# VH-VL binders against o27280: the designs that were tried, part 143

Target 1, 266 residues: o27280
Amino acid sequence: MDSMNVPEVLEIKRIVEESESVKTFIFSWDFRREVRPGQFVMVWDFRDEKPMSVSLIDPVRSEIGISIRRVGEFTDRVHGLSEGDLLGIRGPYGRGFELMGRDILLVGGGIGMAPLAALADEATARGMRVDALVAARTADELLFLDRLEAAGVNISTCTDDGSCGFKGFAHERLLTLEENHDMAAVCGPEPMMFQVMRILDERDVPAQLSLERYMKCAVGICGQCCLDDTGFRVCAEGPVFWSQELSRVREFGRYRRDPAGRRVPW
Below, E stands for the ipSAE of ESMFold2; O stands for the ipSAE of OpenDDE; V2 stands for 0.75 times the mean of E and O plus 0.25 times the DockQ between their complexes.

## First folded at step 6 (VH-VL)

Design E45 (framework fv_libevitug)
Fold by ESMFold2-Fast, scan of step 6:
Structure E45 (fold): chain C 266 residues (1-266), chain A 122 residues (1-122), chain B 110 residues (1-110)
Amino acid sequence: as target 1 above (266 residues)
Amino acid sequence: QVQLQQSGPGLVKPSQTLSLTCAISGDSVSSDSAAWNWIRQSPSRGLEWLGDTYYTSKWYNDYAVSVKSRITINPDTSKNQFSLQLNSVTPEDTAVYYCARDLRYSSAFDIWGQGTLVTVSS
Amino acid sequence: QSVLTQPPSASGTPGQRVTISCSGSSSNIGSYYVYWYQQLPGTAPKLLIYGNNQRPSGVPDRFSGSKSGTSASLAITGLQAEDEADYYCQSYDSSLSGYVFGGGTKLTVL
C-alpha cells in the first residue's frame, strides 16, 4: 500500500507561534517517506481535512513543520490545540521546488513565506547563496525573519504600510534590488506573484511560483483544476509552476473564481 | 544518475507503424517532476519535438500538431519505460529518433537517449 | 522550414569569439525561454544553456546565452577545437502548442 495516501495520526511535538495569526506545528516524521520544499500535506483534525504547505523539513531531528494561518473554522480549531494533541497527516503531495545554480532569490508574501522557508533551509544546506524578499501588509505579518537570519539568508523586507523596511509592494522593492540570480521561487498573493514574475522574466531569471489554489487539484479532490488557455503542459496537480507556464494563464494574478465559477477581481 | 536506453527496429515499410521503446533507469516513468519525450532529427528538418507522456493524478499526453493524428506515446510502469507508435509512415518520417526527459517546469531536455535511426523504405 | 531561424554554418579559429543567432516571433522567443543544445558528431544533443542565459553544471563559462525581443544568441569565447559541433536553439510556441527548434548551426573550428 502507498503510504503517501494513508493518513498517519501524529502527536504535536511542539508549537511555534510565528505571529498572532500563524503557528507552526512540528511533528516527528519518518523520512523513509521523502518530503521536499514546495510540497504540502493534508491536515486532518478528525472533522475536516485541509491542505497545508510544509514549512520545516529537518531530517537531522526527524521533524517536519506545518505553518497554519488562522482564517476560518478549521484553522481556528487547529490553533486551539496544544502540544501532545493529535492530528492526522497524509502526503506529501504536489510538485516541490527545483533548485538550480548557485544564487537564488526567494520572494514571499505573508504565509507564502512558509514553503519558501523550507526551501531556504535546503538551499543553504547545499551551499547556495540565498536572498529573500519578505513582504507583508504590516510588520506583524512578516514571517520567519529570525529563522532565515539564523540560516544565513540575506533578508530584505517590505510592508504595504511602511511599518517595517521598504514602504510599498514586493514588486516595487524588487525593482530596487541589484543582485542577479540563477533562479527565483515566489509564493504569496497572486497579484503580487504576477507582478514579481513580470520583473523576473524581463531580467531573464527563471522563476517557480507556488499557487495555493491548486493544492487540492494535486491530491485529486478537484479533477477540473487545470491551467487553461495554454498550449503548454497541463498542470493539474501544482502547486509549483514555472513562470513560463503562468505567463499564458489568462486568470493568473488578475482574477479569481467565486463558488459559482464566475470571474471576479482580486 | 538518470539514463535512457532506446530499442526498436531501424527499418519500416511505407504505410506501416513505426514502434520504438525507451527504457528508464535512475528515475520513475511515473515521476511527477518529469515528462518523457520523443524528438526526431532529419537532415532536411533538423530537430522536431513529437510529443510526450507524463503522470500527475493520471497519465497525459501532448502531441505536436504535425503528427497528432498518427502518433501515440504510452508509458509502461511495470517495465519503467515508454514507447512511440507512429502510424501510416512515409519516407518523410525517416529520421534519428531520440527519447528525452524534460523537467516539467523548465522545458529543458536535460537527459537524452542514444538515438535510433529509422529508415522508411520499401 | 524550422520555426526558429539559425544560420546554417559558422566558423572560427582557436581563441576567437563566435556568436550564433536564433530568430523567432512573439509566439515563441518573444514570450518564452530559450535553450541551447550542443551536438557532437554521432551523439545525442546535450543541454548547454537553459532559461536564456544559465549554464548547467559541467558547461564551461566560455558559453553564454542572451535574448532580446524575438531573437536569441549563443556566444562562445576562447573557441576550442572540441567546440566543433552542431548547435540548436529551442523554445516553446503557443500558436503550435509545442516545442520548437532552430534549424541548427554547424560550427567548424579551423
Scores: ipSAE 0.000, ipTM 0.404, lowest interface PAE 16.7, mean pLDDT 82

Design E46 (framework fv_libevitug)
Fold by ESMFold2-Fast, scan of step 6:
Structure E46 (fold): chain C 266 residues (1-266), chain A 122 residues (1-122), chain B 110 residues (1-110)
Amino acid sequence: as target 1 above (266 residues)
Amino acid sequence: QVQLQQSGPGLVKPSQTLSLTCAISGDSVSSDSAAWNWIRQSPSRGLEWLGDTYYTSKWYNDYAVSVKSRITINPDTSKNQFSLQLNSVTPEDTAVYYCARELRYSSAFDIWGQGTLVTVSS
Amino acid sequence: QSVLTQPPSASGTPGQRVTISCSGSSSNIGSYYVYWYQQLPGTAPKLLIYGNNQRPSGVPDRFSGSKSGTSASLAITGLQAEDEADYYCQSYDSSLSGYVFGGGTKLTVL
């Protein structure tokens, strides 16, 4: 069906509390409409809509999951909902991750682990060897460790404060990990992704990076999602980009866009 | 374990109505996790999806465009079965007819009936 | 002709790898999941692969599916005599608002 621009009102089937600040909302989904790891949906609470990455794709149970971190007014309202309540879902949108080779490295920071958790499920189902580097500021912000472990993923962790695993940043931890992967997928804060991308590029590992930037328009007309020099609209051409595409973008890892579209340092 | 058992006539005359039933065991015809489908197979057209019936808060039907004007698929909750009625048949409707369960969300036809050969001939 | 295009036949010897292709368009395979079914003589089709590349319980790991763009493939490794069957791909087509099948591939094990 080509009705992705009309929100479908869905009942919240189940809510999983991933941490104090993150919940996964699970909905029944019609899998005639393809959904791929790395794609996002617009979540509508009947007042505002916001883009959220798909974090669970489960055709066996006929469910998708959307993981949402509490960071503002919209997410506060959504976190206040209960099983049986309704949300509007529009999509999916965007370019998903592509899988190739036999070995994949996942590098996720904070809520950026959400789309990578869905990708880990697909990669393990394909028989790929999956290594995941899960990074956060503190141990309490590390997400999906139990789910990744259950899937047979080889997990490394790091926290800025050293409360779990390696003490330091994702790129510092990556320097101590094996260099032999057929591809990588990266999602998290842009400064983290930029540093990780540079290391992977030096190792000749092709990487896909997910930019979950300002996505005010899910139908490809959003100018504020454009990248410097390339003109990519994240909602239309992203959010997933290959590292060679991002290496030419001056803004990547250095500036973000405010709601008015202005450059703001990280 | 879910099983589908088909019944109906193997010979129908041109211009008459083809009627088949599919009895369900191990699941409910009104289950909100399943849709109940009819699919046929002929040498000339191969495998052809004909339509479905399923329940959420009410009953729905989807029908293939090629047969929509002459097809009806009906559930019967009291007998836990669903039926196919195809009107104004022609020799081109000669086929093996299968009922199948579709898991609503994966859209996979995971359980199939045994099949019924229907010959449309005078 | 079927909406999805498969080769009418394929063959191999025991132990070999065989691949069966399925080609469509943006209104079907390009936008929707691909499924594969095995049909032994005189029997109903049996689900082999759903969601492009997932195996239901009971299907050996020597069967695998893949999808790229508007095309999909079923791969059978370690071919066995009992794999001799017809194989069908299936997707959904938004322009037809319905499910569509390939024409089938008769696999012969020599």
Scores: ipSAE 0.000, ipTM 0.417, lowest interface PAE 16.4, mean pLDDT 83

Design E47 (framework fv_libevitug)
Fold by ESMFold2-Fast, scan of step 6:
Structure E47 (fold): chain C 266 residues (1-266), chain A 122 residues (1-122), chain B 110 residues (1-110)
Amino acid sequence: as target 1 above (266 residues)
Amino acid sequence: QVQLQQSGPGLVKPSQTLSLTCAISGDSVSSDSAAWNWIRQSPSRGLEWLGDTYYTSKWYNDYAVSVKSRITINPDTSKNQFSLQLNSVTPEDTAVYYCARGLRYSSAFDIWGQGTLVTVSS
Amino acid sequence: QSVLTQPPSASGTPGQRVTISCSGSSSNIGSYYVYWYQQLPGTAPKLLIYGNNQRPSGVPDRFSGSKSGTSASLAITGLQAEDEADYYCQSYDSSLSGYVFGGGTKLTVL
């Protein structure tokens, strides 16, 4: 659940520019504090705190990396920082991915590749065969391809606009792959994850999906983290869920709720 | 495969220094994926972690608060070994002493030495 | 005493399921992974479970680990005579800045 309640102020050791909109911030880390792929940390810029998935776990160099997409005021400020600047890091939090079997499929959309890149490193280190489907709107937004290739991952790509790989959405590309895997891990926009989950369920492939919108609930910020018909408490269980858990949740991938609690389409 | 072999005297007088050595084969004491630990076991106190030494870019030590003022753990890269020195021993330091490898990515103690019974008695 | 609490003894007959508990707090099990060790008489402890629920190569499927909140459990299904041993849980404790062990559970196979 909670690995630390107080932010530790850490120096930005290195910044990797992953794309025009995504940077990975690398920090020294004491690995006596366990960190697993799929877990997140709270990043504090001394004004606001936001949850970010851990995208690099390197115990040999004693480093973690946190990949951040520029999408708002907080992330814009953090993107303006330089090596040597300070950020507060609290965590890790949440349930990480579990690995089983010998053969894993990763399906990532946009920044959702961040936690999956860390998982790919662990899976390959364990001797698993790793296939990754990397999806984005355009070729410039495909993330971690060089890192996945260096790890020995079999990569497939798709872009909405057809600028790299298959032209279309992740689930459309997945239909053309038709391989059997012992498990899958999926992270990206919720509508994408829902469609991918349906295909994996039909193939009897157990999948774990990361619901990033519930990361704050996992640290106890929200007491109302229940998924519609099931009464399932996401804040106690997330952000990573098995597909069997999510198959019972009518809200997943179909609608979301506004601040007033009303159902709105994706 | 990795093996840890302990050596040192089994009898130490009260107020003196306990000194043990752990020789490593199949791995390097300066491996940056490992930490080298001392753990003791007694009937009265069970398993107790005492401390470690490890290399990242330089050498580090961590020590349990209960022994921090009396303990030194040192690596020796030329002999591929590490040692324990525990000062001002008392009969309550009587225990089986183990050296063990800890893994950075799991906090598990995955390889243990054979153990050395150390009796603190006059 | 020990920072993590285990029952001092457990017992079962061959073929039964036995569960050994390990209780801690938010500064240890609630925040960090749990590890389990098996110690046969006269030998060093041997790693049995790491990362809450993972088995090293060579550990049979009948051993499993789990963690919920500030507690962990080791389950042994299909109990066998050779499982008679002492079992220890271990975690890290942030308030002590060090590794902590349970007091151990002596498992007797009747």
Scores: ipSAE 0.000, ipTM 0.418, lowest interface PAE 16.4, mean pLDDT 83

Design E48 (framework fv_libevitug; also named Q28)
Fold by ESMFold2-Fast, scan of step 9:
Structure E48 (fold): chain C 266 residues (1-266), chain A 122 residues (1-122), chain B 110 residues (1-110)
Amino acid sequence: as target 1 above (266 residues)
Amino acid sequence: QVQLQQSGPGLVKPSQTLSLTCAISGDSVSSDSAAWNWIRQSPSRGLEWLGDTYYTSKWYNDYAVSVKSRITINPDTSKNQFSLQLNSVTPEDTAVYYCARVLRWSSAFDIWGQGTLVTVSS
Amino acid sequence: QSVLTQPPSASGTPGQRVTISCSGSSSNIGSYYVYWYQQLPGTAPKLLIYGNNQRPSGVPDRFSGSKSGTSASLAITGLQAEDEADYYCQSYDSSLSGYVFGGGTKLTVL
């Protein structure tokens, strides 16, 4: 069906174990429904529905991939599934990344590398130079390194504990990198994204940031798009926003919103 | 490491403006990782949050609804401090006033100033 | 007066376990983290517990926090004389769009 609001029941064709806590679920996809990096789908296990970023877009094989981290009841159930099992998929939804210029910096934290991995594939296919800063708490939690390497991406890593690459946080590593880029794309924990955005703004690098909390807002199922003087909380398509849009948001990096639209500190 | 030092009048007459300052050392008032708060403590109302100021791309304020019409909290980057102005004070504003820091990604008041007793009487 | 409700006083003897309750509603404790502060006479409050049950560096492990539904508790095991102080809970309230505190509990060590 062509309606993005009708879930389609799809068979899990392949499962890739990315880490102990992350799996990528791969489905056959009809690319008459265009999918772009930065967009998400609603994943339905026939009990609950959750938004998940698209991490693989492969029109040649007619496949999409959805990377899911185990964080709660829904994701624990989905992680228990096998090839041949069924999931409901609605979408795609949301604003995807825009590509401009000749080189791009990707900065990803944890599962935030999922939409950035799809973007890396697109950028390299378009002939762009791609540099990626991949951040995690430990070496075992760094995601998509082999896939990025295969795509020809120039990779820098950092871990909080120093088990791989720079010892420290993504923004601390970024401060040691002196190269300018035509644009950047950032996805990860909101405090990390806030610090990275600040540095990129000082360098006059336009950045796009992908915010998990706005995936539901883009499909109209949450109150996070309510009237407000923060600029970002007015109705807008997500999850991808330019840094200039986010710099005016009082709560970016300070608070998040729960599914009911209530302010929650990080 | 980070310290907050308060200064102010101590005695204010009813209907006048209360003015206090909080000097910051070990951090910047324009640090994007912090919000700078005023909290007061009185026997009748207990601990009461009054408001904050913080910097992202520009300066912002949040104010408690109970004082919003009378309160202004302003940063001073050149002196690395922030201030409280509370207009039209009454005896009900008699309290110990504290400045305090909240880290941007938390609701914890992790660093407090020493406190200033302000008495509103004629 | 206070948005969050604490008992006005609590007492114990050295070595005992003391608990201090903090009750709120769905708009505050039911939805947000709880913080605890210790205030010694003549001093500013000091952060004792953050994020419901976490201790800052330097806070002894005999202090612990917990949260269930719309209520939170501070527990002090192995009570010591220096624990005699006022204790305050704090959360955020979405209906007020601001931080809220409990009325405080004066802990007396007998």
Scores: ipSAE 0.005, ipTM 0.417, lowest interface PAE 14.5, mean pLDDT 82
ESMFold2-Fast, scan of step 6: ipSAE 0.000; ipTM 0.421

Design E49 (framework fv_libevitug; at its last look DockQ between E and O 0.01; V2 from the best seeds 0.00; counts 0 for: pae E 6.3 > 2, placed apart)
Fold by ESMFold2-Fast, scan of step 6:
Structure E49 (fold): chain C 266 residues (1-266), chain A 122 residues (1-122), chain B 110 residues (1-110)
Amino acid sequence: as target 1 above (266 residues)
Amino acid sequence: QVQLQQSGPGLVKPSQTLSLTCAISGDSVSSDSAAWNWIRQSPSRGLEWLGDTYYTSKWYNDYAVSVKSRITINPDTSKNQFSLQLNSVTPEDTAVYYCARVLRFSSAFDIWGQGTLVTVSS
Amino acid sequence: QSVLTQPPSASGTPGQRVTISCSGSSSNIGSYYVYWYQQLPGTAPKLLIYGNNQRPSGVPDRFSGSKSGTSASLAITGLQAEDEADYYCQSYDSSLSGYVFGGGTKLTVL
């Protein structure tokens, strides 16, 4: 709708420092504009606009949170802001996660835990059993562990360097976990998501995966479309896809896009 | 664990079609985790990538510009192998031909076959 | 000719450090990852380095890769007689829409 397409200037109510490189910016939100875990907003610093996943949805306090990792010029500027400063926000956009069944597995890598933290809150509020596998390169890059623990989530961790939990990758840790789940949600680096998806497919666990690169498709600004199994150009609304939908996306794991939009291999 | 082996004629006459096969063991040609490649090596051109085939919902091919008009790479799921057909060969196509695997999310040729010497001569 | 430029030969004695360069342009090494392969006489190439500087399982720590701008380098420390081989760099080229290789460097252990 029109109101979603015009940035609203909002005051930063609170900033939570999640790690040296990640901050969560919290805003008052009017929940007449419904927002769901897995959706994103466009964040405008009055110079550039970037998509950011919603990491906190709190209708009781009338707040949303947006977790941002410092990775470039835009995010560096936003990280320099203080409580009381203003940002433009429009949205929400995109297809969010769907919940089904009684038991859910969350598998998150790095900043990919941000949308999964919001999903954990909703799943727990619905009375679901929530197991989370939280993966990162090092212990200080593991995100939202205290928040997940406070929500009653059963947490497993792994780090590439072994500085916390299992030493190794998320899919290696997942192979040592024997619990059945009615569904899973996965968000993180695409190679991690692919390996996790294959294991879940073998276990007949339906999975949803969230891919940052498809956030542009959801707002209609993406000129890059995936070919479907019928051979015609289709832009699927992201960022959340079921695993069976990703199985027919030619580009997933075969090609990425360079800054000029050209198809290039990994 | 995974092994690749090339087979085909060692001698092909100019203007004819070169046909080679790569047999796969320890993995499936239709695995969505791999792409199956042909690479050749000659003294004059060095190592040269020719193209690939891979399965994601359906079969796809990519071909190098230098051979695109003459090349076909086809999978055979029943025999767990893939082939190379190169039309209208010339003596410049004389090379050792390798098949090789690239894993999804990679551009590394991580597994190579032993190679097959093909001589194009009358 | 090859799209990526390597010296045709390099040499060293056991225990020394040798480096092999690979030069490209913005359409290849400047924009994409670099890979290195070792080819022993009469054998297929073997993956030695991927993703500019990563080693596959089974490759000794003596081998390392680096990339700066449009050039890459393979370093071999503690050179051994068994390292005598041809070495090839590989990248992707956006103007050719395909994988590209260097011309190869013959390493002789004296």
Scores: ipSAE 0.252, ipTM 0.697, lowest interface PAE 4.4, mean pLDDT 88
Fold by ESMFold2, look of step 7:
Structure E49 (fold): chain C 266 residues (1-266), chain A 122 residues (1-122), chain B 110 residues (1-110)
Amino acid sequence: as target 1 above (266 residues)
Amino acid sequence: QVQLQQSGPGLVKPSQTLSLTCAISGDSVSSDSAAWNWIRQSPSRGLEWLGDTYYTSKWYNDYAVSVKSRITINPDTSKNQFSLQLNSVTPEDTAVYYCARVLRFSSAFDIWGQGTLVTVSS
Amino acid sequence: QSVLTQPPSASGTPGQRVTISCSGSSSNIGSYYVYWYQQLPGTAPKLLIYGNNQRPSGVPDRFSGSKSGTSASLAITGLQAEDEADYYCQSYDSSLSGYVFGGGTKLTVL
């Protein structure tokens, strides 16, 4: 309990280069601390601490994988590390995805595929049919395709530049996909998730969406991760929300918050 | 570290109920990361999965189609065990019965009980 | 008859490479991970390969797995006398809604 709020210093066991901008860092993990798809960890490089997605859950090897996109100073420093180097990890935190039914649709944009890759493993393990719409700006930024194919996932792709699959946005590609899913799980840029949620709502497909907000404490005390009208804290009541919960939130898909908690446009 | 210990009678008369128990040490039958299975092995059929029990938000069972009408698998959280009941047995149900853990994220049967030979004969 | 098809036997001499095949369909191996188990006489099966090609801790790297389409393969290099055992592949099958095993391959080390 109390150890979940203090970083444990762990050695990087392996590094997988998922793309030019994304690496998965693999650590030994004591699974007495249970981890579920959709939960996150706080990664500490001894200077800063940021939330990161769990993308691999392997209790056979006692391993967990954390996928990190290089986007700024913190992630640049982490990407410069090697096997054997140390990172602090605290967590996992948050509410993960719940599986239902036999047919699931995954819709992931960019690094948002990380928690969905972990979910795909669980879904296929219980015999679900998994369709994944994997979106990115370019073909070389499509994540986890080989892993998803190995799991037996049916993959559709879209890229902003058309270099792989459908040229355009994920919600546009979604309109051409079959409509017979029992549930959907969505993670990616918030504007994409808003458009995807609208289509899934029209189709009466239950959907769970994983949100990002600025986080400081990760345990719901500081209020930095709050959604506007509801008082929901992304780190405590989410990051995974049902679409019905998000329909009560005016800010979803319309603006974001900076590190000081101020509203800014997307 | 995790161990499965089987118990139950090795001889059952035709038309009666085969009943076995698997005790778990080093893990919990209500673990959210595992499912608890029965598998049998005979020379004529090889390895055959029979069914499981597991807990998430509630208890679930999955049963193989071949035995679905005759099988029940129940957890016992107070004893940290799970059981197999197979009704209306015939000599074709003679086999070595194993309990096994499957890890839900990898679907690996990573821990097996020692096996119990059950003979069905009059 | 088993849902997954394996040759009933295989053999090799110490130091050689042996491959054991496992054939399925789109409802099993084509859609789901493949697992391999080693069973020594009189003992329970032991997990050898999971997730098509991953080894648990303690399984030497001379054991390897692969999957292509609806077929899978277990390879054993540097064959040793202790490798003499029965080997089973396993997957999930959507049409049967359950786990399915191969018929087993008796490996003899000559």
Scores: ipSAE 0.095, ipTM 0.676, lowest interface PAE 6.3, mean pLDDT 86
Fold by OpenDDE, look of step 7:
Structure E49 (fold): chain C 266 residues (1-266), chain A 122 residues (1-122), chain B 110 residues (1-110)
Amino acid sequence: as target 1 above (266 residues)
Amino acid sequence: QVQLQQSGPGLVKPSQTLSLTCAISGDSVSSDSAAWNWIRQSPSRGLEWLGDTYYTSKWYNDYAVSVKSRITINPDTSKNQFSLQLNSVTPEDTAVYYCARVLRFSSAFDIWGQGTLVTVSS
Amino acid sequence: QSVLTQPPSASGTPGQRVTISCSGSSSNIGSYYVYWYQQLPGTAPKLLIYGNNQRPSGVPDRFSGSKSGTSASLAITGLQAEDEADYYCQSYDSSLSGYVFGGGTKLTVL
């Protein structure tokens, strides 16, 4: 069996209700297979397949977690599953986050906190100081707060409606923070990531950002996730990119490709 | 406040080149947060998007299929403006031409120039 | 000849609610955001609605947008004399690889 190409049928060990729209599905994992925060897996429900970020890496319990937001037919089906049900998992794929320095800033929006939660666990385990700016539209959409707190992460929240923490967007909250970090990791809506990236660049804070695009093969062959002009394949060279790399990507924040390869503007 | 100021001749002969300029104030033509567009309006064809220019580490253009073979949109960073050139014009190219801005993460034309009537006539 | 279809005219009296429709297809409105513009006589179009139903700053809340399927609608409540103008819908079309507009609706306030 080639773990890079063939899904492994795994039993859902546990399901964690993260929010009304987000569930974390936990699987037993053979840690002889390396997995890094920022990498993704392809989840197969025996009808369709979608890329999902790894949100939990627990070598002690020999488990991984995949957090899935309910947004369409596929995720609707998956959200209907119960503990003990089966899913196909292949991977992990892609380039994950790199950790450096002593102090790290995490900036996440919505489900973008999924890979960052895993990164937070690794960073804190390494003895790094971790600050996390957790953003969502509303308080009930804020993810992983208890988990992050338990890990020793310093959390700052912001919500669009002000229902929790700073009223406003992540980049606005970031502007109010004067402290610089050795590096930053960012994941969420592209508008958020772009604004946050700009601020971090101005502050000379090295930043990594996780980009989301339509992915088909996950192994850099089909080209569906290829970014125009750069040749970057999100599934191979990404999904985690350095800010310097993303600054070269013409479509970032401008358009994306649909399953047919057509441009979809914002 | 961002403003667009258009300039150029209002009369062009058939087969010649239509040329217009749009001067930007309050923003930069090389801003990575914007795309700079040309749109025209006529009674016969209504509002029609022609194309844009924008900067992301280098310059890019998008053109409407209908005019792609005849159109050139160029930025001028030294003057903070961008131009429209439309070659081989015919009376069908008679219209009010507008320059307009589209912000990154949007498909809205949020800022418009004042418009320039260009008549193609012998 | 416009890619998006609008009624050529609409009318209402002050205080009334008026709706302007915009019909497209799966290659445009069905797949992409809709935008609305107001154009006063002799002026450039002005953005009224972005992202189907969002109002820019300065646009009164009596203007609202909605989208369903391959159609969109602009609603104006509490119609005022100054609302007399041409209104255009706008989207993106994947088959044309470009932005597309409706034919426009002339709104008369009686």
Scores: ipSAE 0.722, ipTM 0.890, lowest interface PAE 0.8, mean pLDDT 95
ESMFold2 (binder alone), look of step 7: mean pLDDT 94; pTM 0.951

